VH-VL binders against Asparagine synthetase domain-containing protein 1 (ASNSD1). Designs and how they scored, part 1

All scores and structures are predictions.

Target 1, 186 residues: Asparagine synthetase domain-containing protein 1 (ASNSD1), of Gallus gallus (Chicken) (q5zjn0r2to187)
Amino acid sequence: CGICCVVALSSQHTICDYFSKDLHCHLRRRGPDSSQQLIKTVSEPSYECFFSGHVLHLRGLMTPQPLEDVNNNIFFWNGEIFNGVHVGDSENDTEVMFRHLALCSSEADILSLFSSLRGPWSFIYYQASGHSLWFGRDYFGRRSLLWQLSNVSDGAFCLTSVSVNSESCNQCQEVPASGIFKMDLR
Structure headers, positions and changes below count from the first letter of each chain, unless a header shows other numbers; Kabat numbers aren't used for antibody chains.
F, E and O are the ipSAE of ESMFold2-Fast, ESMFold2 and OpenDDE, as the mean of both directions, binder to target and target to binder. V2 is 0.75 times the mean of E and O plus 0.25 times the DockQ between their complexes.
[cut] stands for letters that were removed.
The coordinates of atoms that the task and the answers printed are left out; those that the model quotes come from them. Centres of patches stay.

## First folded at step 12 (VH-VL; from p3 with light chain S32T K33R)

Design q2
Fold by ESMFold2, fold request of step 18:
Structure q2 (fold): chain C 186 residues (1-186), chain A 119 residues (1-119), chain B 111 residues (1-111)
Amino acid sequence: as target 1 above (186 residues)
Amino acid sequence: QVQLVQSGGGLVQPGGSLRLSCAASGFTFSSYYMSWVRQAPGKGLEWVSGIYSGGSTHYGDSVKGRFTISRDNAKNTVYLQLNSLRAEDTAMYYCARGYSYGEWYFDLWGQGTLVTVSS
Amino acid sequence: DIQLTQSPSSVSVSVGERVTIDCKSSQSVLYTRNNYLNWYQQKPGQAPQLLIYWASTRESGVPDRFSGSGSGTDFTLTISSLQAEDAAVYYCQQYYSLPLTFGQGTKLEIK
């Protein structure tokens, strides 16, 4: 599926600066069957997050992304799990991962979860209570995840599964495959 | 083949201590959540404790501060240390296998070990 | 803590009949789109055995006559055609939150 997350920590930038119509078309191309967008605006500490997810569902039940739980956590999952979790159907991977992330009581639990996984994956996880954004991809980088780092000093940060040849996205780079990243939104 | 084999248990006095062991075989022990569940004579099931593959531990309210769960992945064994035992701790203790990702349905159980706390 | 209340406490039925066991949770066990509730069977002198997880998913090797249903706070285990070997105590268990909790059990007897 196509996934995008834009974080704005400064009032000098808007989410529209980083989410172009061209990017949206490319995301829809990867997941034409469903799209869902969420905005999280937080006053203290001050930040705004935009989440856009686009899903392709070739067989049966639609599972839209992002997922949101009752604690306002947000989760994107792009991948398959071959071992490491008990999953009956591939549609359950997203919910199983989301629940386990939401149940983790420490950063060590989160890291141990991903260290036990096998399969191609990339993810974005917004932890509302911790004002934290987690993201990463599998050891071999078999699922795309890009970041745009040129605007971080201006208080903006972008993650996306697709790249377009445009002015706003021409500086996107692959997220390194060798780790899990955490961004403190405070 | 795929099994949990328990050892330990027996008769102890109130205030005493005991260690229960549960040895796993036929599966990748280090990937699973391990748990202890007890059943007092004639009563239902009560969850006692659990431990993630990553080492974080959980305890039921009635045993917090008295019981300690641990695991040794080199020996494929989970332990329950029972301290400051009370008569109410008399039960059959089962070890059980669950899944590390919050999927705590127990699909494999040990045979049970009896702990009797009596003056 | 989530309390699970089963009904009935005991039931006696004939082979071939349908039996229904209810489990009511003090709080919803629905997370996103899955219900975090299990059913176990415990025959006399044996450890419990898993029958159903996620409220309605049958564990491998469990006969088709066992089914689970319900959502949120109200759940049901159904045995559609009772067999003599089904005499046991049945427990529901939630795994929505810690501490994990079980229902008090339902004793099923064959008459």
Scores: ipSAE 0.036, ipTM 0.642, lowest interface PAE 7.5, mean pLDDT 80
Fold by OpenDDE, fold request of step 18:
Structure q2 (fold): chain C 186 residues (1-186), chain A 119 residues (1-119), chain B 111 residues (1-111)
Amino acid sequence: as target 1 above (186 residues)
Amino acid sequence: QVQLVQSGGGLVQPGGSLRLSCAASGFTFSSYYMSWVRQAPGKGLEWVSGIYSGGSTHYGDSVKGRFTISRDNAKNTVYLQLNSLRAEDTAMYYCARGYSYGEWYFDLWGQGTLVTVSS
Amino acid sequence: DIQLTQSPSSVSVSVGERVTIDCKSSQSVLYTRNNYLNWYQQKPGQAPQLLIYWASTRESGVPDRFSGSGSGTDFTLTISSLQAEDAAVYYCQQYYSLPLTFGQGTKLEIK
């Protein structure tokens, strides 16, 4: 799957300016089965998030990404659950993971959830009420996830599963496969 | 007003078919997991079927292969097609709203539809 | 399947008294710190209503006299001071795994 999240903090630029056509093209190639985009604008605190998901159907019912629940939480999943969390025949890994995340009430719960997983994965999870952005990879880094932090005045923070030689991602680096990251957007 | 309004049901002979409908209003229907729960006369609650917003379905073992749950998000309606009905399927059928992606506590219920299977 | 067994099956209690209803699951419904266990109230001739979710979180609009406790396999619904309108059948329900299952119900009558 091709997943991308761009976060802009009080930028004079539109959030779409940070999302190049080249990046979009590469993301689509990773997930040609479905494409979806979502923008979240928050005034207090002031930030804007752009989400772009491109799904490659592997198993179960195809689930367009990102997922969004009634609490305005947003979730990207790029992975396969081999063990640790039960996925029924009529369920999708993405849906199951999102369910478990919704039931987490602390950072420790979230860490425990991902620590139990076996298989390749990367994820992006936006918690609306906490203004938090979670992301990470399995310890083996089997699914690519890159990050780039730009100046607040002239750039944005970007997470992407694809590398592109463009202004938006020319300095992207692989997210360390050392655990889970939490970004406070306040 | 947030509500679920059910229709359909009635009296049917064994082997017959019925289609139940549940129309939602007052909320974003496509953001919710919908379920059917039934209750035989004088008995407890039994989960029958559920459907994700994206269309993935689940069934209780007692109804697999006979019942089909579906939804039309454009019409804010969930359906239950009951085929090959048996006497033991006689019950009050409720539609219920759960949260999408597995938060299956049902905070909104329809008024119920009675299904009677009898010779 | 996860079986839920409630106790007692029926109880008669006077107004103002404390009532406890137990629900035992055949296997744990706990993951991390959250229990996939809910409580419902069904009054005569009505559809069920959600009381408690996540074992102990009270649904909006539910009176404070209702509370849920427990973890893992043992859960309890408590009514601190029974009111006449609390006459109903109460059900526990798990959604830890499919199929979703309910307890057999506890009928609460007012003396």
Scores: ipSAE 0.019, ipTM 0.599, lowest interface PAE 5.6, mean pLDDT 89
Fold by OpenDDE, fold request of step 18:
Structure q2 (fold): chain C 186 residues (1-186), chain A 119 residues (1-119), chain B 111 residues (1-111)
Amino acid sequence: as target 1 above (186 residues)
Amino acid sequence: QVQLVQSGGGLVQPGGSLRLSCAASGFTFSSYYMSWVRQAPGKGLEWVSGIYSGGSTHYGDSVKGRFTISRDNAKNTVYLQLNSLRAEDTAMYYCARGYSYGEWYFDLWGQGTLVTVSS
Amino acid sequence: DIQLTQSPSSVSVSVGERVTIDCKSSQSVLYTRNNYLNWYQQKPGQAPQLLIYWASTRESGVPDRFSGSGSGTDFTLTISSLQAEDAAVYYCQQYYSLPLTFGQGTKLEIK
């Protein structure tokens, strides 16, 4: 599964300026079964989010990524649940996790949810109402998730499950496998 | 397993009509931009029509007003209705998969369906 | 409409030789970082196959001997060492603007 999120806080460039062809290519390779894109533009506060998901179907129903709910929350999942949350034989891990996230009413709930999981995982979760971007990896870092912050003039932040040798992500580094992160986009 | 399978086509007189179908399997059909591309005998490729995942359509100038592209995401199928056919519409018609949000390079093609318009 | 002109229209080359096919667009197909230009291969009796997209990105499964280069209005498809199975017609295609358009094709034959 290839997942990517770009957040742009500057109006100097379009959000697409930060998404390279090489990154797209590598993302597609990770998930050849489905490819989707989504752009969220927020005027107050001012930022844009670009989401690109590429899915490899493993079990259950084919679920393209990212997922979006009625509250405009966006979710990426790159992982497999071995334990902690029940996933039926006909269900998809991504949908199950997204449903559980929707039931969380606090930050503590979200932390508890991910702490209960067993198996390799990384995720990206955008909460529209709170203008928050959640992301993280399992303790062992078994699923890659890289981040890069552009220079001050560019004003962009990128998360990606795929490492590429391109100008857009040459200095990407692995997100520490020390838990989950919350970024305030305000 | 990822494939496009075409059906329809055949021989028709000028002014006649045909309906082409292209059934998708092995991928999330509703997430992709679908197109029809045709090739006259011994000639090059010509883009005919395209349709967004959400249903918005595009047409080449040579077929506007005569051809209609549509899709049924529940059936994983894209269609091309050919009306008011002319001799110059004789061609092998291919359905092809592109990507949504403007990434219209075609990485998956059907096997083609021959349409022959002749008196 | 954006017109694409390929050169040459046909070429015969020996196995192992380098082959270059050019594609010129009537206007630039560059936007931001991406060139909206693709290359296809069509072997006799078969449907076209995608080789290159975004001018220089090789599609999965395409041999390394195929490469794309160029930007703006001038593009080139290169086969570094021609193989017998590479006999085909090659097309460039733009999707910078509607309608989508193809080059007239280049027929590559093996000597």
Scores: ipSAE 0.011, ipTM 0.564, lowest interface PAE 9.3, mean pLDDT 90
Fold by OpenDDE, fold request of step 18:
Structure q2 (fold): chain C 186 residues (1-186), chain A 119 residues (1-119), chain B 111 residues (1-111)
Amino acid sequence: as target 1 above (186 residues)
Amino acid sequence: QVQLVQSGGGLVQPGGSLRLSCAASGFTFSSYYMSWVRQAPGKGLEWVSGIYSGGSTHYGDSVKGRFTISRDNAKNTVYLQLNSLRAEDTAMYYCARGYSYGEWYFDLWGQGTLVTVSS
Amino acid sequence: DIQLTQSPSSVSVSVGERVTIDCKSSQSVLYTRNNYLNWYQQKPGQAPQLLIYWASTRESGVPDRFSGSGSGTDFTLTISSLQAEDAAVYYCQQYYSLPLTFGQGTKLEIK
């Protein structure tokens, strides 16, 4: 799957300015089965998030990404659950993980959830109520997830499962496969 | 053998306290959501409390503020501290194993511990 | 809170007959395409045992004669051919949201 999240904090540029055609093209190639985009604009605190998901269907029912729930949480999943979390026959990994995340009551719960997983994965989770952006990779880093801090204008933060050999993404680095990260957007 | 073995309970006067224990064996205890479910004599099942592997706790409204669930993963044991006991708390108390992070179907149960609150 | 109401409260059935127990929830327990409803069997003097989870998935070791069906707010536990050892109280339970709740139980007796 091709997953991408761009966060801009009080930027003079539109959030879409950080999303190049090249990046979009590479994302689509990673997930040709379905594409979806979503923008979240928050005034207090002030930030904007752009989400672009491109799904490669592997098993179960195909679910376009990102997922969004009634609490305005947003979720990307790029992975396969081999063990640690039960997946019903009528479910897919993305939906199951999103459900479990919604039921977590603490950071510790979230950490434990991902620690329990077996299989390759990377994820991006926007938690609206806490203005938090969670993301991470499995300990083996089997699913690529890159981050970049752009200094254009006030800067933007980008997470992407796809690397682009362009001027706009030359500084992308793999997210360390040492756990999950929480970014406070406030 | 995968099992839950309970201890504690007994007869106590109203306002008294008891501590129930449930020792797990045969599985990775720290990976599971643990719950207490009680059953008054001749009545149905009532969920009492639950605790995530990460330590977050949940309580039924009837016991909130009086009961405390805790766990010691090093000892593979979950506890239920029952304070300010009332007659209506009289029940068989079961510990049960659920799955973490919202998969709360209980596939393993303890043998039960009887708590009787009476003057 | 989500209330679960079972029907009937009690039933007496002969061996070999088909038995159905209904469970109605005050709110839908369906999330995406999975129903967060379980069924338990409790025999006299014993702890409950899980029969069905996710509304229709049999727990390992549960005989094939037990099946769960339904979605949203209406669920049914079916015993296709009642056996003598099936005499018990059956409970539905939801874990869609906290607090976890059980139905009031259905006592199944062998006629």
Scores: ipSAE 0.034, ipTM 0.640, lowest interface PAE 4.9, mean pLDDT 90

Design q2
Fold by ESMFold2, fold request of step 18:
Structure q2 (fold): chain C 186 residues (1-186), chain A 119 residues (1-119), chain B 111 residues (1-111)
Amino acid sequence: as target 1 above (186 residues)
Amino acid sequence: QVQLVQSGGGLVQPGGSLRLSCAASGFTFSSYYMSWVRQAPGKGLEWVSGIYSGGSTHYGDSVKGRFTISRDNAKNTVYLQLNSLRAEDTAMYYCARGYSYGEWYFDLWGQGTLVTVSS
Amino acid sequence: DIQLTQSPSSVSVSVGERVTIDCKSSQSVLYTRNNYLNWYQQKPGQAPQLLIYWASTRESGVPDRFSGSGSGTDFTLTISSLQAEDAAVYYCQQYYSLPLTFGQGTKLEIK
């Protein structure tokens, strides 16, 4: 699955400044079967998040992404579950993982969920109530997740499953497989 | 007002087809899991089918291969196509709203649409 | 598939009395701290209405005389101080896994 999240924490820059047609083209190539884009604009605390997902139907039960729940949480999943949580024959990994994340009441619950999980994966989870962005990849890094750190001092942050060069964009680097990351958007 | 309004039922012969519709209003339809639940005369409730907000579908064993659930988020409508109907498919069919992230407690129900399969 | 068995099948109770309805699941429906079990009320000629979700959480607008309890495989719906309008069929439903399944129903009548 091709996934992207761009966060703007400052009014000096917009999501549009960092989203390029080159990145969109690469995301579409990773997931040509469907695409969905969401913008979350929050005034207090002030930030804006752009979520773009492009899905290839590899397992027949894949749901177009991102997923959004009634609490305005957003979830991207690129992976497979071999062990650690139950997935019914008529369910898919993305919806099962989102349900389990929605059941977590603390940071420790979230970390425990992923520590028990076996299989290749990467994810992005926006937790609206906590104004938090969680992301990471499996211990072996078997699913791509890249970040663009050079724009953070300018109030922008980018996560993507693909790498794109452009005149207005720094090159992305792989997110370390050493842990699960939380960004406080406040 | 938050509601689900159903249409499309009726009398049909065995082997025939019908399409049921369920139109939503008063909520963000595209964010919800939609489901069909049926009740044969004098009997209990049976889950028939469900569809995720993103369009992925599930079916009960008794209808798999014969029924097709679909949705049109632009029209706030969920559909159930009933094919190869049998006498045991005679029931009141309800549409119901749940959540896409697996919280399938149905907090909103349509009024029901009767399907009668008889010669 | 997870099978739900309700008892009793039918009960007749006077206004003001307490009634309990049991639901037994063939498998545990508990994950972490939540039991994935609902209760519905269906009055004659009407669609079902949600009463209880997560085994014990009352849906908005449901009178507090309705309560749910239990965990794992054994669940109970309790109606205290029964009212005449409580005459209905009551169903439990699990949503721990697909396919979604209902109990067979318990008919509650007012004497």
Scores: ipSAE 0.006, ipTM 0.485, lowest interface PAE 11.4, mean pLDDT 79
Fold by ESMFold2, look of step 12:
Structure q2 (fold): chain C 186 residues (1-186), chain A 119 residues (1-119), chain B 111 residues (1-111)
Amino acid sequence: as target 1 above (186 residues)
Amino acid sequence: QVQLVQSGGGLVQPGGSLRLSCAASGFTFSSYYMSWVRQAPGKGLEWVSGIYSGGSTHYGDSVKGRFTISRDNAKNTVYLQLNSLRAEDTAMYYCARGYSYGEWYFDLWGQGTLVTVSS
Amino acid sequence: DIQLTQSPSSVSVSVGERVTIDCKSSQSVLYTRNNYLNWYQQKPGQAPQLLIYWASTRESGVPDRFSGSGSGTDFTLTISSLQAEDAAVYYCQQYYSLPLTFGQGTKLEIK
């Protein structure tokens, strides 16, 4: 599963500035069975988010990503859950996790959700009402999630499950597995 | 055998207190959401309270502030402390198990415990 | 709070016939692609038993004559080819949001 999120906060930087053809090709190799892109453009506060998902259907059930709910929240999930009771159809992990995040009313609720999980995972969650981007990976970092921090001072931020050996991609670093992160888009 | 076995009901005066217990066996109790659902005589079902595997609690509006749900994962038991009881709390109280991650469909129920509140 | 209204309140039908029970929610219980609605059966003197979750998914061990359908605000429990053992009160319940709420029940009797 190849996932990517690019955030542009300044009016002079668009998603095109940070998205390369090579990165797109690598994302497609990770998830050739389907691809989906979504752009969130917000004027007050001013920002733009690009979400791209390329899903491999290893489980035989199509699970399109990103998921969007009625409150315009966006969710990506790359992972498996090894412990706990699988609810109904276990092939719905992405949707089950997204709903539970949407049910959370506080930061503590979100942290509690992920502290209870076992298995390899990484995620990206856009919370529209809070203008917030949440992301992280499992305790052992068994699923890839990279960030590019060098452009944050220019009002740009990138998360991806895929790195490309190019000038801009050489600056990508693994997101630490030591916690869950929140980025305030305001 | 997978089951929930309830105890602790009875007759109590208005304003009194009672503690209900629900003991689980045959499954990994610590992985489940546990809930209490009540049914007044001749009436329908009313959700009372629930507790996540990690201990976070929820309450129905009619009991909030008076009832306290708790669990002891070492004893495989969920409790409902009923305080400041009123006549309208008279009901059959069921414990039920649900699932983590907000999947609140209850696939296992206890036998029910009658609570009667009268002078 | 989400209110669930069932209809009819009571029904009396013969063995072998088809029965439908409706549940209407005061607001949508659809989240992305799943409807967060359950159906329960309660026989006299017994605890409720889960029949259907996610509006249409049968619980293990539930006969295939029970089926759930609907989306958003309008849901139906169907019993095809009613059997005598199906005499009970049936409840819908939403779990889209807290507080969890039940419909008022539908009593099904055998003629």
Scores: ipSAE 0.153, ipTM 0.687, lowest interface PAE 5.5, mean pLDDT 81

